# VHH binders against q2ydc9, part 9

Target 1, 344 residues: q2ydc9
Amino acid sequence: MASESAGPAELGFVEAAPSWRLRSEQFPSKVGGRPAWLSAAGLPGPPELACPLCGRPMAFLLQVYAPLPGRADAFHRCLFLFCCRTPPCCCGLRVFRNQLPRQNDFYSYEPPSEDPPSETGESVYLHLKSGAHLCRVCGCSGPKRCSRCHKAHYCSKEHQSLDWRLGHKQACAQTDNLDNIVPDHNFLFPEFEIVIETEDEIMPEVVERDDESEIIGTMGEAHEEELESMAKHESKEDRIFRKFKTKISLEPEQILRYGRGIAPLWISGENTPKEKDIPDCPCGAKRLFEFQVMPQLLNYLKADRLGRSVDWGVLAIFTCAESCKLGIGYTEEFVWKQDITDAA
Short names: E, the ipSAE of ESMFold2; O, the ipSAE of OpenDDE; V2, 0.75 times the mean of E and O plus 0.25 times the DockQ between their complexes.

## First folded at step 1 (VHH)

Design s4 (framework vhh_7n9e_1)
Fold by ESMFold2-Fast, scan of step 1:
Structure s4 (fold): chain B 344 residues (1-344), chain A 125 residues (1-125)
Amino acid sequence: as target 1 above (344 residues)
Amino acid sequence: DVQLVESGGGLVQAGGSLRLSCAASGFTFSSYAMYWGRQAPGKGREWVSGISSGGDSTAYASSVKGRFTISRDNAKNTLYLQMNNLKPEDTALYYCAKDLSYDYWETGSHGMDVWGQGTQVTVSS
């Protein structure tokens, strides 16, 4: 088992991409927008995508395409992370895993084409091969129907009301245009592709001018007393923070670190999970670390339109050690939030 | 059309035994690993046991190991689960499932595809 946890982490970076490259058949890793669902069947329902703290619909944050080499049942495998954007809550998090063998009911056995398809438009796909309907606002499972046209679908009354106000009221009488005319509801995060590179292939450089300078400055201000003591005292806490800062400085634009079974990189020694804090998988297996979201991602999340922000030091995602399949559906995994400051 | 039909459930006293059966059709049964799963009210789906396509390998959840035995008859396209020393905690709707992957098996795999209607097992104290 020691050999499986050896090696460098893989680092994730955001890039702008055309919308067709972020569709499900391209098996993307991405931030924001609507989920590019893997399996068209067994989607988490509205209860599973409701904030565990306030009960309102969560926003899609990111997905990571993470197949397991040597496992035929995990030839395609993806993790989907959601967060609450509803005041006063804004603290709920949920993560789901889905996996498929190479031969499946949804995708070609052959790898996807690298060439643009004939239809490269900004079309939103609101129904899946399984027959499932997706919410016009968030792209999650939409079992609720518009009572007037019976053609628009929603996950919740909240999203139905939002869509009605911003576009569907006018479009309801024009059924043929429902899938073609989807307004910006100011609910989704900005959309980017996540590109993954190995840490050992990246040249360590100090960037003088970058968005990380703002995060580093904010962290320094938030931990001003701690920062002043670092030069005099190499406490365990100081060593942890220094290690974290050193790893970030190698590639300041990193928004995630991937390494199944390695130790997470913590921003501090406080509020780290103990074994008892990490629930076992419903299949009976233990969970292990898979990836973490870095504070740099916050610079790409433009929540100002909604007067909302999300905040974290790191988000650590733990998944079933056996990567089990308890059905064709999406299995809920575990996320741990470590805050950037001592304030909760 | 893939079909899985579970049977053999019922009401039993704690310490009792039941034998579940799953009749499979519409696919090459001998080429797929098979699984038993269960779902109790108020709980998520739980993997119970698995068996390789040839029957050479079996795996069990820790909660049932030593009490349950999975087996298959490829000539009859039938999967079985022998349940001994049943506990009230075993009360659930039991489903059989085929693996998602053709000609695949991995020790400890918990994959499940094509759920049947299930068979109810109720264990009274």
Scores: ipSAE 0.000, ipTM 0.090, lowest interface PAE 25.7, mean pLDDT 77

Design s5 (framework vhh_8fcz_2)
Fold by ESMFold2-Fast, scan of step 1:
Structure s5 (fold): chain B 344 residues (1-344), chain A 125 residues (1-125)
Amino acid sequence: as target 1 above (344 residues)
Amino acid sequence: QVQLVESGGGLVQPGGSLRLSCAASGFTFDDYAMNWVRQPPGKGLEWVSGISWNSGSITYADSVEGRFTIIRDNDKKMVYLQMTSLKTEDTAVYYCATDYGDYLEPSTFHQYDYEGQGTQVTVSS
């Protein structure tokens, strides 16, 4: 209530962007790469970023910058989505929320500059203003360090082993070069900015019986043979999938739909969450829908469709209705996965 | 006094199963990650599997993934290794171990604060 988020759905699209625009101080919405953390303190640890199904470190998928107007404690607010990228699994998902007041220990009170910084480096920033160290592979919390150089930090043995094999073994003896040499580990997803646009509602939609109105109109324009084929009984499942396809066809490149408190757009009527399937927030409040990830995103991730890889029809993210704040830490929220096979 | 006591090793045929146990005492078990490490005859130590203090993170060496399962019971101060589809190359002395504080050994094995006496696993026909 009393926010622009109560309006029509906002659609997310991917665009290439320079690295400086995707840094934390720009408050980006982005896909892939390393997380642009909001709070520099209270980061989820390796246990919270481990896949709930296989226990291996998850890859950062995307973040959405979603402030709540009128909420002083949510002046800056961001949601971070992670997924398992390990071939034996590739199914685990976790989402975290972080929020800060305008006056905080990490960012200027004034809006960020739209101009490029005077010094633009290609260096990966693996140290936060809090003094926390980030994993050289994934950019998540890296509390463990290499026993030989004490300079390289990691979230897990898996990421240390990956980095060791791909260059750190040689670089470990040359500590002066360590911060400037971060190889591509083939673990991170491709990086893009997410640009948000309001769904185009210039053309009036026929609400109530949209599907019936369409069927009737089509029957009036079709040949008699086609009119008989359209008299075929349509299931509830077919109607849901047709509505989904219609919404996608209007903006095929949409990778995300945002609308806090609205109803999600499902690919089918199967494997949709009931109220009892959505856990309450630890604060006691109910969770409500905030955004969903569309299947179009998979095309930008270059996911392998022949082998076991990340896959979904829709990912629906649910967050605390009160957007509770328990300090500067990251709060785990709820994600529901609906597969495209659920539509059959 | 920290003590780790491994058990459950023995002789098994290829394709067989075996369950190893590690009983921990003398330290705050819930504060430490637990690992299984093995030493094949005439070779160095090889890390096999690890489990975080709260079971929230579980990891396996590529050679054992899908065949071995690590489990911990904090109330009993136990860690287990369920081994299935055993191969001759799994023949080794298996050790229960805890990580060395905040450090990770960069090679294929971990360095540990405490290691048990070990339990022999022999896979042969």
Scores: ipSAE 0.015, ipTM 0.282, lowest interface PAE 7.7, mean pLDDT 78

Design s6 (framework vhh_rezetamig_d1)
Fold by ESMFold2-Fast, scan of step 1:
Structure s6 (fold): chain B 344 residues (1-344), chain A 126 residues (1-126)
Amino acid sequence: as target 1 above (344 residues)
Amino acid sequence: QLQLQESGPGLVKPSETLSLTCTVSGGSISSSDYYWGWIRQPPGKGLEWIGHIYYSGSTYYNPSLENRVTISVDTSKNQFSLKLSSVTAADTAVYYCARQDEYSSGWYETDAFDIRGQGTLVTVSS
């Protein structure tokens, strides 16, 4: 079972950002658009990025840059979450972990520059340093090429057909600028940077007491003990809902909560995973909680016409407790979906 | 080395379902690199793409036929199958199963299918 921790969670918020800030060499946490892949080698293939329920290509939802302090093999570490956008399904979810040592074949040993590059343009890069080609629609591995031009690459016939209708038919004979002539396929989610703030930094509220109007801190363990004490007179279900509501009310715009090894914050006591529901890592280690996606994120996705049928209460991501490196490249981890309870 | 072979009835009555099976030998159908599909040629006409399937079960159909077509895959038998419902005389054709090595520039290009079966004539008649 995942032990409950008294450590503070980190909260994620969406902000608009220039496209150059969301490139792989900036090690972004972000929502939507195409994945900013970490390793240029060992990308998940089209089968690993197909919806486990309907078999269609999944859309990139978000990534979280989450290095592990003290781990030389996890100096750079990123989690990539994908979801199905194909009606009527829209239920499939997959998550992948990738990590690199500081000295690697892809990135400078020195930290990334905070200054804008000379080319700040909105160019889409669909060919990686490893020689891997990316799908023109989704930015995932695209091993198949257009039979006419041999320059446009795709993960699936579905994405080739979508691109053909919306632009590639016109551009197929003019292959020189294909990466700069990528139409809006209405498949990708809107793109935002995820900015992280610690929960303790967000909760500096002052509470007055009845007798003397004393000022007390509402942050940390003392505040949690007070909330837990108040909840002793409630049912378990009421306590879970009150805790969720309280944590959300302090920062309603939070789209993500990060805390490796802490307990997830559930919207209800229903549809929560038991230890047996969380598969072990293929390396043999147990999985532990790493982060969760909050329902607030849906407010940033619903403006997209394809995203209106996607729904969840919370998504909880569980990763290998040892953060192992069994294979070359991207390791699939586990995601649990908790839907909203109708009985509230 | 890799071979595809169609099998199924050569005669189907109008309004019934046409059913064909393709057996793959000399290679595995469980490959992320390929799609497996059906194309047909009516007498005196050009080739028409019917649809194709990925080994995971994901299907893609010609829009003109999509309401009548079902393609399925059985990875344990290394086979994939075509069902075409409510057949008429217009469905009389030589049917080929095929492997797709590259994506065509559109649904009308059959040259993206690098390996084909020998073809089987299906006649729709009472």
Scores: ipSAE 0.000, ipTM 0.202, lowest interface PAE 11.3, mean pLDDT 79

Design s7 (framework vhh_podentamig1)
Fold by ESMFold2-Fast, scan of step 1:
Structure s7 (fold): chain B 344 residues (1-344), chain A 122 residues (1-122)
Amino acid sequence: as target 1 above (344 residues)
Amino acid sequence: EVQLVESGGGLVQPGRSLTLSCAASGFTFSDYAYGWYRQAPGKQRELVAAITSGSTLYADSVKGRFTISRDNAKNSIYLQMNSLRPEDTALYYCAADTEYLYGSWESQYDYWGQGTQVTVSS
């Protein structure tokens, strides 16, 4: 059996939200800012959050809160996507999955309150309940501390240097003000909530998915070499792009499509992954498609910080088919990048 | 070519004083932060003192006994070590950082000297 979905994708849209709604205890899906970590322990370390291509710290791009109904070990489950924004590279991508049972060391058994908490300000929280310290620049694990004040924490020398130049050298001498002085380092993406809506199953475009069958384009009816052949579809590429444009035109603001186990929606027939290009999970299970990031997201990020000179295309995220539980830690999953400006 | 050259180390008896010097060349001295690190055999390298254009930092083990200073006109930094103890015995390194960092790890500094040995013994 093919890994075809039983239903339509869920679509993600960005919306401005007060900072308190984007905190970890609200289990947000969000773009930009600092990660709202799920487990407060077992965070990816600086090596795991370094760009695999250039070695520099990556920027947090987005997270999707994606629990698995019926799975006790995945009652809370979140995927975290990071990208390299360093100008010489801007190509590295990493994605991590974390999941927790309902009863855990970090969150209430009961669902989060819909009412605003007493502290609704935009204060930056750089320590977790586990005692872990977060980098003042990026909000990722910060195991190294400033040897002068012992209060500022960093993931890397690069981020310590950046913070030092932009404010910490002055704040370091005045440690009483340290927690209130976190400058804009111009490293983080703008922050938005991701809200999810189910794609309408009654749409005619759902029926048009049948036209994507390669057999329709290649088989044809052999005896239609008549006047009706004027309607022949010779370009598979045109069909793929038409389908993409049709799906986008229904909801042009969609920045994400979610559908665990469905087929990805590709912008072109080029640079799509083959089965061999998608690594199996270290647990032994195959990976399956979970969600994709749409090019529309680029319009909400500060210009040119991701793929500066080229069209983004799509990012497709593949996760362990068994959603394996390996302790409380963050498990690296797989991301595939498709760009339309280079067929490679 | 950037160079840091330490001098002033030697063998001294407990309770005495030594002054270490570090001469910097190949770059604009006044634009950088400087530190003194030390490493005893079989131990991790540790920060002793650091200096920027307007401030100093000392490890708790040396605070009140050691004084770091800089002379921009001579392109040099100094570590005045008073009331020396046997546990101060180590190879002492001068380091420079173009970004004025005070980090607790070696990777905070861009340039390192070869080191000068300080031995405190009878």
Scores: ipSAE 0.000, ipTM 0.226, lowest interface PAE 11.5, mean pLDDT 78

Design s8 (framework vhh_8k46_1)
Fold by ESMFold2-Fast, scan of step 1:
Structure s8 (fold): chain B 344 residues (1-344), chain A 127 residues (1-127)
Amino acid sequence: as target 1 above (344 residues)
Amino acid sequence: AVQLQASGGGFVQPGGSLRLSCAASGFTFSSYAMGWFRQAPGKEREFVSAISGSGDSTYYADSVKGRFTISRDNSKNTVYLQMNSLRAEDTATYYCAAETSYDLFTEPQYSGDYDYWGQGTQVTVSS
């Protein structure tokens, strides 16, 4: 299990950003749109990006840029979360980790420029430096191609059919403008930058320790005895929910909490994972908590586009404790979904 | 190694029927569109029919439309061509071919778009 704390949680918030800031070269944390892939090689294939429950292509939900200080092999490191948007399913989830050393085949050794590049237009980039082609609908690996133009690429029959119906039939006849003629397929989530801030720990220590752990030693002896008495009459569920409410109330717009190796913040005591529910990494290491997606994110997603909406209480992401690099590719990690257990 | 084995050809009288089969191995069959092409003596290779990876979309050359039917069984990794009302003009070597894209809406007459080809099976229609 996780043993060493990385410090207080970092909170994620969504902000509108120009498209160039959300490109791979800027190492973004972002919600929606197409993935800003880290490594241009070794992308997960269509089978790895198909919903494990219904088999249809999943939609990109978010990515978190999360380097590991002091690790040469994880100088750049990013986590990519995907979810099923296809009614009636909307339940499948997958998460992938990719990491690169500072010296690599894709990016400059120096930090990215904060100035806009000469071309800042909303052009969709559908091929990578590795020569890999991306699906015109979702921006994931697109090994299938349109046999007529050889310029449009797709991850699946479903996305090829969707693109043909909504625009590619007309665009296929004008192949010189293909990369600039991408319709809104109503498949992608709205796109936002994720801005990270350290959680403001201005809460009294008595509230911070208000969970299953002892409240002893906070704010004096009289206060300690009083809180101990109160805790005896409070259910575990009430304590968990109160802690959750308190952490959310300080920053209600938080869509994400990041803290590698800390304890997740649960909305209830029901449907939480036990150690046996979290599979070990294929490298043999245990997985530890890295970040969670908060219910507030749902308010920024246009779920009605696909009829039945995606829904969750909390999504908790667990990653290899050693952040192993078994190859140049993307390594699948683990997602736990905790649904809202009460009627509110 | 990718392998396509076409079979079912033979000698048949005008107006007769034949069913061709193409057994595929070495790739994920359901992910590939399949096509049939033919080449008659002294002529260029021409498109006959194609079927999408799912089997939901089918395409036919005008010369065979209404007479030939393409189908596939993804559980058996096999594509079929049912040929009815055969004519002397249908005499050719028939080849099956696989392509990586789902050609659902474009005319799949471009033999160069197919990545894998079978050995072919001879069909002779003669009185």
Scores: ipSAE 0.000, ipTM 0.186, lowest interface PAE 12.3, mean pLDDT 79

Design s9 (framework vhh_7b18_3)
Fold by ESMFold2-Fast, scan of step 1:
Structure s9 (fold): chain B 344 residues (1-344), chain A 123 residues (1-123)
Amino acid sequence: as target 1 above (344 residues)
Amino acid sequence: QVQLVETGGGLVQPGGSLRLSCAASGFTFDDYAMGWARQVPGKGLEWVSYIYSGGSTEYQDSVKGRFTISRDNAKSTVYLQMNSLKPEDTAVYYCAKSEYPTWDLYSGEFDYWGQGTQVTVSS
């Protein structure tokens, strides 16, 4: 069920946060760093986290904690977005959904504490309570291990090689300090909390009406010659961009817009998905829009020093309309990338 | 000093068999993946087979089912048993050591190579 009349959009903004607030038990929405996985079991494997275009491991971009009110099986629910950070590609995208009932094997029935825990250290957690091992580079599932120490785990040969060259070769002989010696691999994005605020209800008239009588109605009794000139020269493309620019100007620091079942806000009328471009969920349900990533996020991400940087106009995330449970693990959803209009 | 020394090459008729050996020294053999690659006349260097420190093996499609890679960690030696040899298998065969320790399917980056041993498949 996609309802475009569902509520106002919620806007996401980035803020610095202490590491303890970005751990899994705090159910964070966050940008960058390693994923704060929801379920400790059934993590997507290396094939699911490989770039669909170049086959290399993807970097964690962001997660949105998005429970569904009234759904017992989606009391905890989180979406995880990954992007290719490997030059020259930097174009692949994947998104996963995980959800848990309130009573589960991983988290307390009671809400998390708002007070700092007794130990607030900036520790890297590479082992989950399920017994799953995480890659030393990216924090994704690491089923493969270093053949020398058997203590370092990796998702891919690329990350094993990267860690080996940047520190593990020396640390491998000193396994007692392995967890404390995690170098900056220059692979992860900078880490921030995403804080959510409701969009201001004050907005201009709906551009989707695409009715010339709207221009006349909005202008009231303005000069007809001026109104006719305005209607004559304003293309559909100009209207879409103007609407986008207006929405951004209200809150220019927004990095994310959340609204399950609302219409996406496009930067242009080009490269927008048709119904056929959005695959149905394997459960048989249609997918509906859930959230989008705004171009403002790019200002918080490190550019690649040597080679191509990640780039987009808008990333739109579509999820199963029924938010189905296809087992105990993470379910792949759909992401559409709309590029900034540029000379081809 | 890392050393890889190949032996066992020679002339064989089509359909015949040869066993190549590679004696390794100068590193902790058990920790590294070992591989075989070949230089085919008129072509570049091409990968043949890998054996990982965990014992998993991989083969190029053209040799799968005919060649078997194995290792003897006590002797620091890797072997390539070549059966049902074809004229297309004629090449200089090189033994190689992985650049970093490799448990299973993580491999392909090699930092040391032997001098090679000639295999000629001809009537």
Scores: ipSAE 0.013, ipTM 0.338, lowest interface PAE 7.8, mean pLDDT 80

## First folded at step 2 (VHH)

Design a1 (framework vhh_8k46_1; at its last look DockQ between E and O 0.01; V2 from the best seeds 0.00; counts 0 for: pae O 12.3 > 2, placed apart)
Fold by OpenDDE, look of step 2:
Parts: sequence; C-alpha cells; structure tokens
Structure a1 (fold): chain B 344 residues (1-344), chain A 125 residues (1-125)
Amino acid sequence: as target 1 above (344 residues)
Amino acid sequence: AVQLQASGGGFVQPGGSLRLSCAASGFTFSNYAMGWFRQAPGKEREFVSAISSGGGSTYYADSVKGRFTISRDNSKNTVYLQMNSLRAEDTATYYCAADSGYERGFGPTYEYDYWGQGTQVTVSS
C-alpha cells in the first residue's frame, strides 16, 4: 500500500467576517460565537456538551468545514470543537463530526450565493428548521425554556441564570422583542472566519552547486541535521521545539493546520499520543489525524490572563478513518491536548 | 440563608380538603418556579405540581389533575397547594421546592435548586 505522500498541510487563519458569512447556509469554518450547525437534526444534547470533568456547559471553540471528495454521504462535512471555560477546570474538550449528502432536507443542492442576503439584520437564529430550539446563550440544544415567557430556551440552569442577569429579566416581560436582541454573552468566544490557505513548501533554494556528485542527497540532509544536532548537544525535545518554531515562523498567524492522515506538528516530545492512546471509532475503524489547533488561537480568544483559563500547546483532532455515520446525529471524535511544558 | 417552610398538612378524611403553604426566604422568590413533591412511605419522591415564576403556567401530575390547584403570591413569597377530593393514595410527606425559572414538564427533568422541610398529609377514614 503506497504511503500516499502526505500532501502539504493547509493552514487556517482568522479574519473578521460579516455575520451572514458565518451562518450554516454558508458552510463556514469559524471560531467562536455560536455553532453554525450542519444538520438541523440530531444535535448533541446538554449531556454531550457538558464538560467531562466538571459537568458544566462547554463553549463552542471552532468548526471546520471539511468535505470528503468522492464520498457522496460526506458532500457536506463539519467538525465542531468545544472547550470548557469554567474556572478552575477549563480543561474539558469535545469534538463532534457531522456530514450530509449533497441532496438533503436542510440545504439547497446548489452552492450558496456569495452575495450578502437582503436582510442585513444580525438576527441570531435560535430556531432550527427541525423545530428544535437553541440555547440563547450558547446556541446549542436548548430543551428547557423560561418559565415566565416560555420563549427563551436554554441548555442549562447556568445559562438561564446568565441570560437572566444579562438582560433577559428586563426583556422577559416584553415578549415581542425577545428575538431581536440576544446579548453578547461573555460565555462566547470572539467570532472569526477561518480562511484556509495551502502551506507553501519553501523549496530549499537548491544552491546549484555545479558539482556532478551523485543523488546521495536524501540520506545526507537527515545526516546533516543529525550532525548539527549532535554538534549542538541538542536534545530530542529541543529538536521538536525547534521544528515547531521554524514551521510557525513561516506563517506566524496560523491558528490551524489541516491534513487528513498527516503527522501532527507537536510543540513538545512530552505528552505526545501513541497509537494506543487514540481510541478506535465505535464502528471499528481507526481514528486518523485530521487537523490541529495552534496556540496562536489563544491570542485571538482574549482568554483572561488572570487565573486558570483556557490554555493549550496544541489541540490535535483525530477522526474516524472511514468517516462513518453512526446513527442520525453528530458523532463524537477524539481530541488530544498537548500542554506547553514550561521550558525550565 | 435560603429557607422553604411548608405548612398546612394534617389528618383528613377521604373526600376532604387541605391547603398547603410554603413560605420562602433568602432568595428572589419571583425569579423561581415553585414546585410541590410528595413521598409516601417506601416510595420514591414524585412530582405533584409546579407553577412558573410569574404564575402564568401551572403543571400537574396526572394523579392529581383536576383535584389539586397550585398558586402563588409573589408579594408574600408564598406558594400554595389547594388539595381537594383527597384520597388515601395522597397520603405522603409533601415538599416544597424552588427552581431557578425553569418550566417544568418541558424537556428533560432537572433538579430543583432549593428544598423545604416536608409537611405530612394523612388521608384516612
């Protein structure tokens, strides 16, 4: 089986975008805000979106639109990453995959228009076409509703209380205006579009040294790096970190690296997953690396520097090699968190 | 400190009536839905009735529907349960509980935030 030469990684960058570009109908890759759900059916519920450590509602971190060419059942495909923002925990992570065929009940068969919709209203859609209600705070499944107005929906008591304090108390009596002003909750991360670009392989300028000597070249570069590393008494850890820094330096604003089946770019040799650490998909298939989240994203998230906040070196996402459809809903995948080791 | 004080329990004959009261303190009463629960000896605690924070919506277990009426007075921080046509099967310890604005009966069940002390209701000939 020919090791398909892992093509170059695709790099993700954050850009400001109008709200309409980040709606589900546009199939966005995005950071922060509320999830732009793909399928309107089978959304993960509050238990699935609770932090596995502290049990609190997780915040939507980002989604990546990643169709699979040649797969009719994955014409549309999206991965949703959630993280815990509740101090002192801030460690919970979950990722979900959803996919749809081109012909589906939710979207047009034709590509979406690139033109802005005529209705410029920043309306937060809190209702799905399926009739499911979304939480006013987080945009996730909201199976509960306000006992007073019966129009506001919530995933949890915590989010209900948060919304109440942030303005729902005043709006609750004015039922006609509830849909117009969803406050920006501090629970949400800042919202950006993720723009994907191909990583330019900086071909090392082959200094055309004229000398005719034989193509012993591929073994030599590994040897020179090894010799340089030996000469510098560089530890394996130092080499890994250097490689990480070198790659980042080429595109310092990158927040995501995408490449299905490629090797992740690790920040440290410590706490790197082995194959045994990556659980198989419930369908029986292995999970493969698909993309990683870079530490640079933390700069855009304005995560409060004070105390235990959301923090990572690298988040690596692993998905079912078969991209299987387990049931009608969203399938949970696997995320590995690599922390930044305080370089002594 | 949050307090829920239930009162009004007692002995009554089948077909009789009782009115339970629950006085709340230590929290903003008007922001909470209020509920009544009951627990008979050897049985699990069961839902009886609930009322929304504003009093606009009421909920009843099927077993008490048409016989019991829940109401509240936010000016007095009190929730009431009027129990009519009492039956032997209504014999239980009744508990008042507060929920932070959730509508009961819609979606998955959630635990109430605060619970009061129970008041005993005994229906016997």
Scores: ipSAE 0.007, ipTM 0.254, lowest interface PAE 12.3, mean pLDDT 84
Fold by ESMFold2, look of step 2:
Structure a1 (fold): chain B 344 residues (1-344), chain A 125 residues (1-125)
Amino acid sequence: as target 1 above (344 residues)
Amino acid sequence: AVQLQASGGGFVQPGGSLRLSCAASGFTFSNYAMGWFRQAPGKEREFVSAISSGGGSTYYADSVKGRFTISRDNSKNTVYLQMNSLRAEDTATYYCAADSGYERGFGPTYEYDYWGQGTQVTVSS
């Protein structure tokens, strides 16, 4: 692993957006809701999206649109991150990459329109062009179906049972417009667009508005002596956390940092991967850092119960350095979870 | 076939103004971000200005910021560059270009795919 950043990062921020901007043909970067799948073929199946720790279905957390312009086979390229949000586990994570050439069976060769579509009716899209059906609860591949109505699909018995309890028991008998009556299962995260800003290097002219040096009087002198004492005894961990705080100070609300091949920004020296901890891609290439999810995202997820809920210091995503195309579908990549070592 | 027809160039004194136009055909103009570039003899082509597909975002090179204004009319398939307070160093062939890449992705973006033939701007006393 490289010891220093290779270049500047791009920063992600959450923002409200109308549903049409978050459809697959708009190639969104987004948090929450259902995945806006890129290829409609070869979706990860239920086994690939079961929590590796507890076996229960995972929730879609976010996706990033990250094309590789020098690669014809990756004109479109997305990464999809899933997490277990089911207590008491809330720990499992998986990430998948998918890419398409510009000429493909799913999307226009031309860039997406900035004009809202003429049909703006809000409905859940649970049937892909490929013929694949999506789970009503999670929006992932749903090969199981209700044997009574043959219209509701699920990834798992757990989600079928959940949907049954929360409304399908009644709706199944009616069946007219199942896709328009999907209840709130309290499973999906709130949905947002991720908007991009390029990171500037922190400079005195940019930081001067938040100058903390205006303390005056006896408190000022005592504060300076305390700072000097701290500087003499600063630990390695304190330096790492201070670097983290300084690096994010100009844009403290960032929920994502992107930079293919740059060094991650860790919040502590604990629980960081070494080269041996990052598996090679099945194609034989090394995996390199691509983006990290910042702890600030947790504020937007409405998963605010103390104890066992989703939580992290940093999630770091590592992807094939060759961005290889393995078969027809989604390629699993690697995610490292940096936990906070001191929990309440 | 895709065509980008740039016009409106000419000779002007320092401090003067010109308005360049670029008429587009052969593609869905309203879906493309548009840009202006310039190249003086013996120099590399350099970025001047860009405008998003809907016209909501504009970008300028530092050398032209405050003096040049990019705009577009999607009903006429045309992008414009209003150039005010012209200087001798603005002398160049100006090219319009269309960007086929997705503007809101992470990482490097695609290069401009379609280029016009250019129009000459000469600023001289």
Scores: ipSAE 0.483, ipTM 0.756, lowest interface PAE 1.1, mean pLDDT 82
ESMFold2 (binder alone), look of step 2: mean pLDDT 79; pTM 0.794

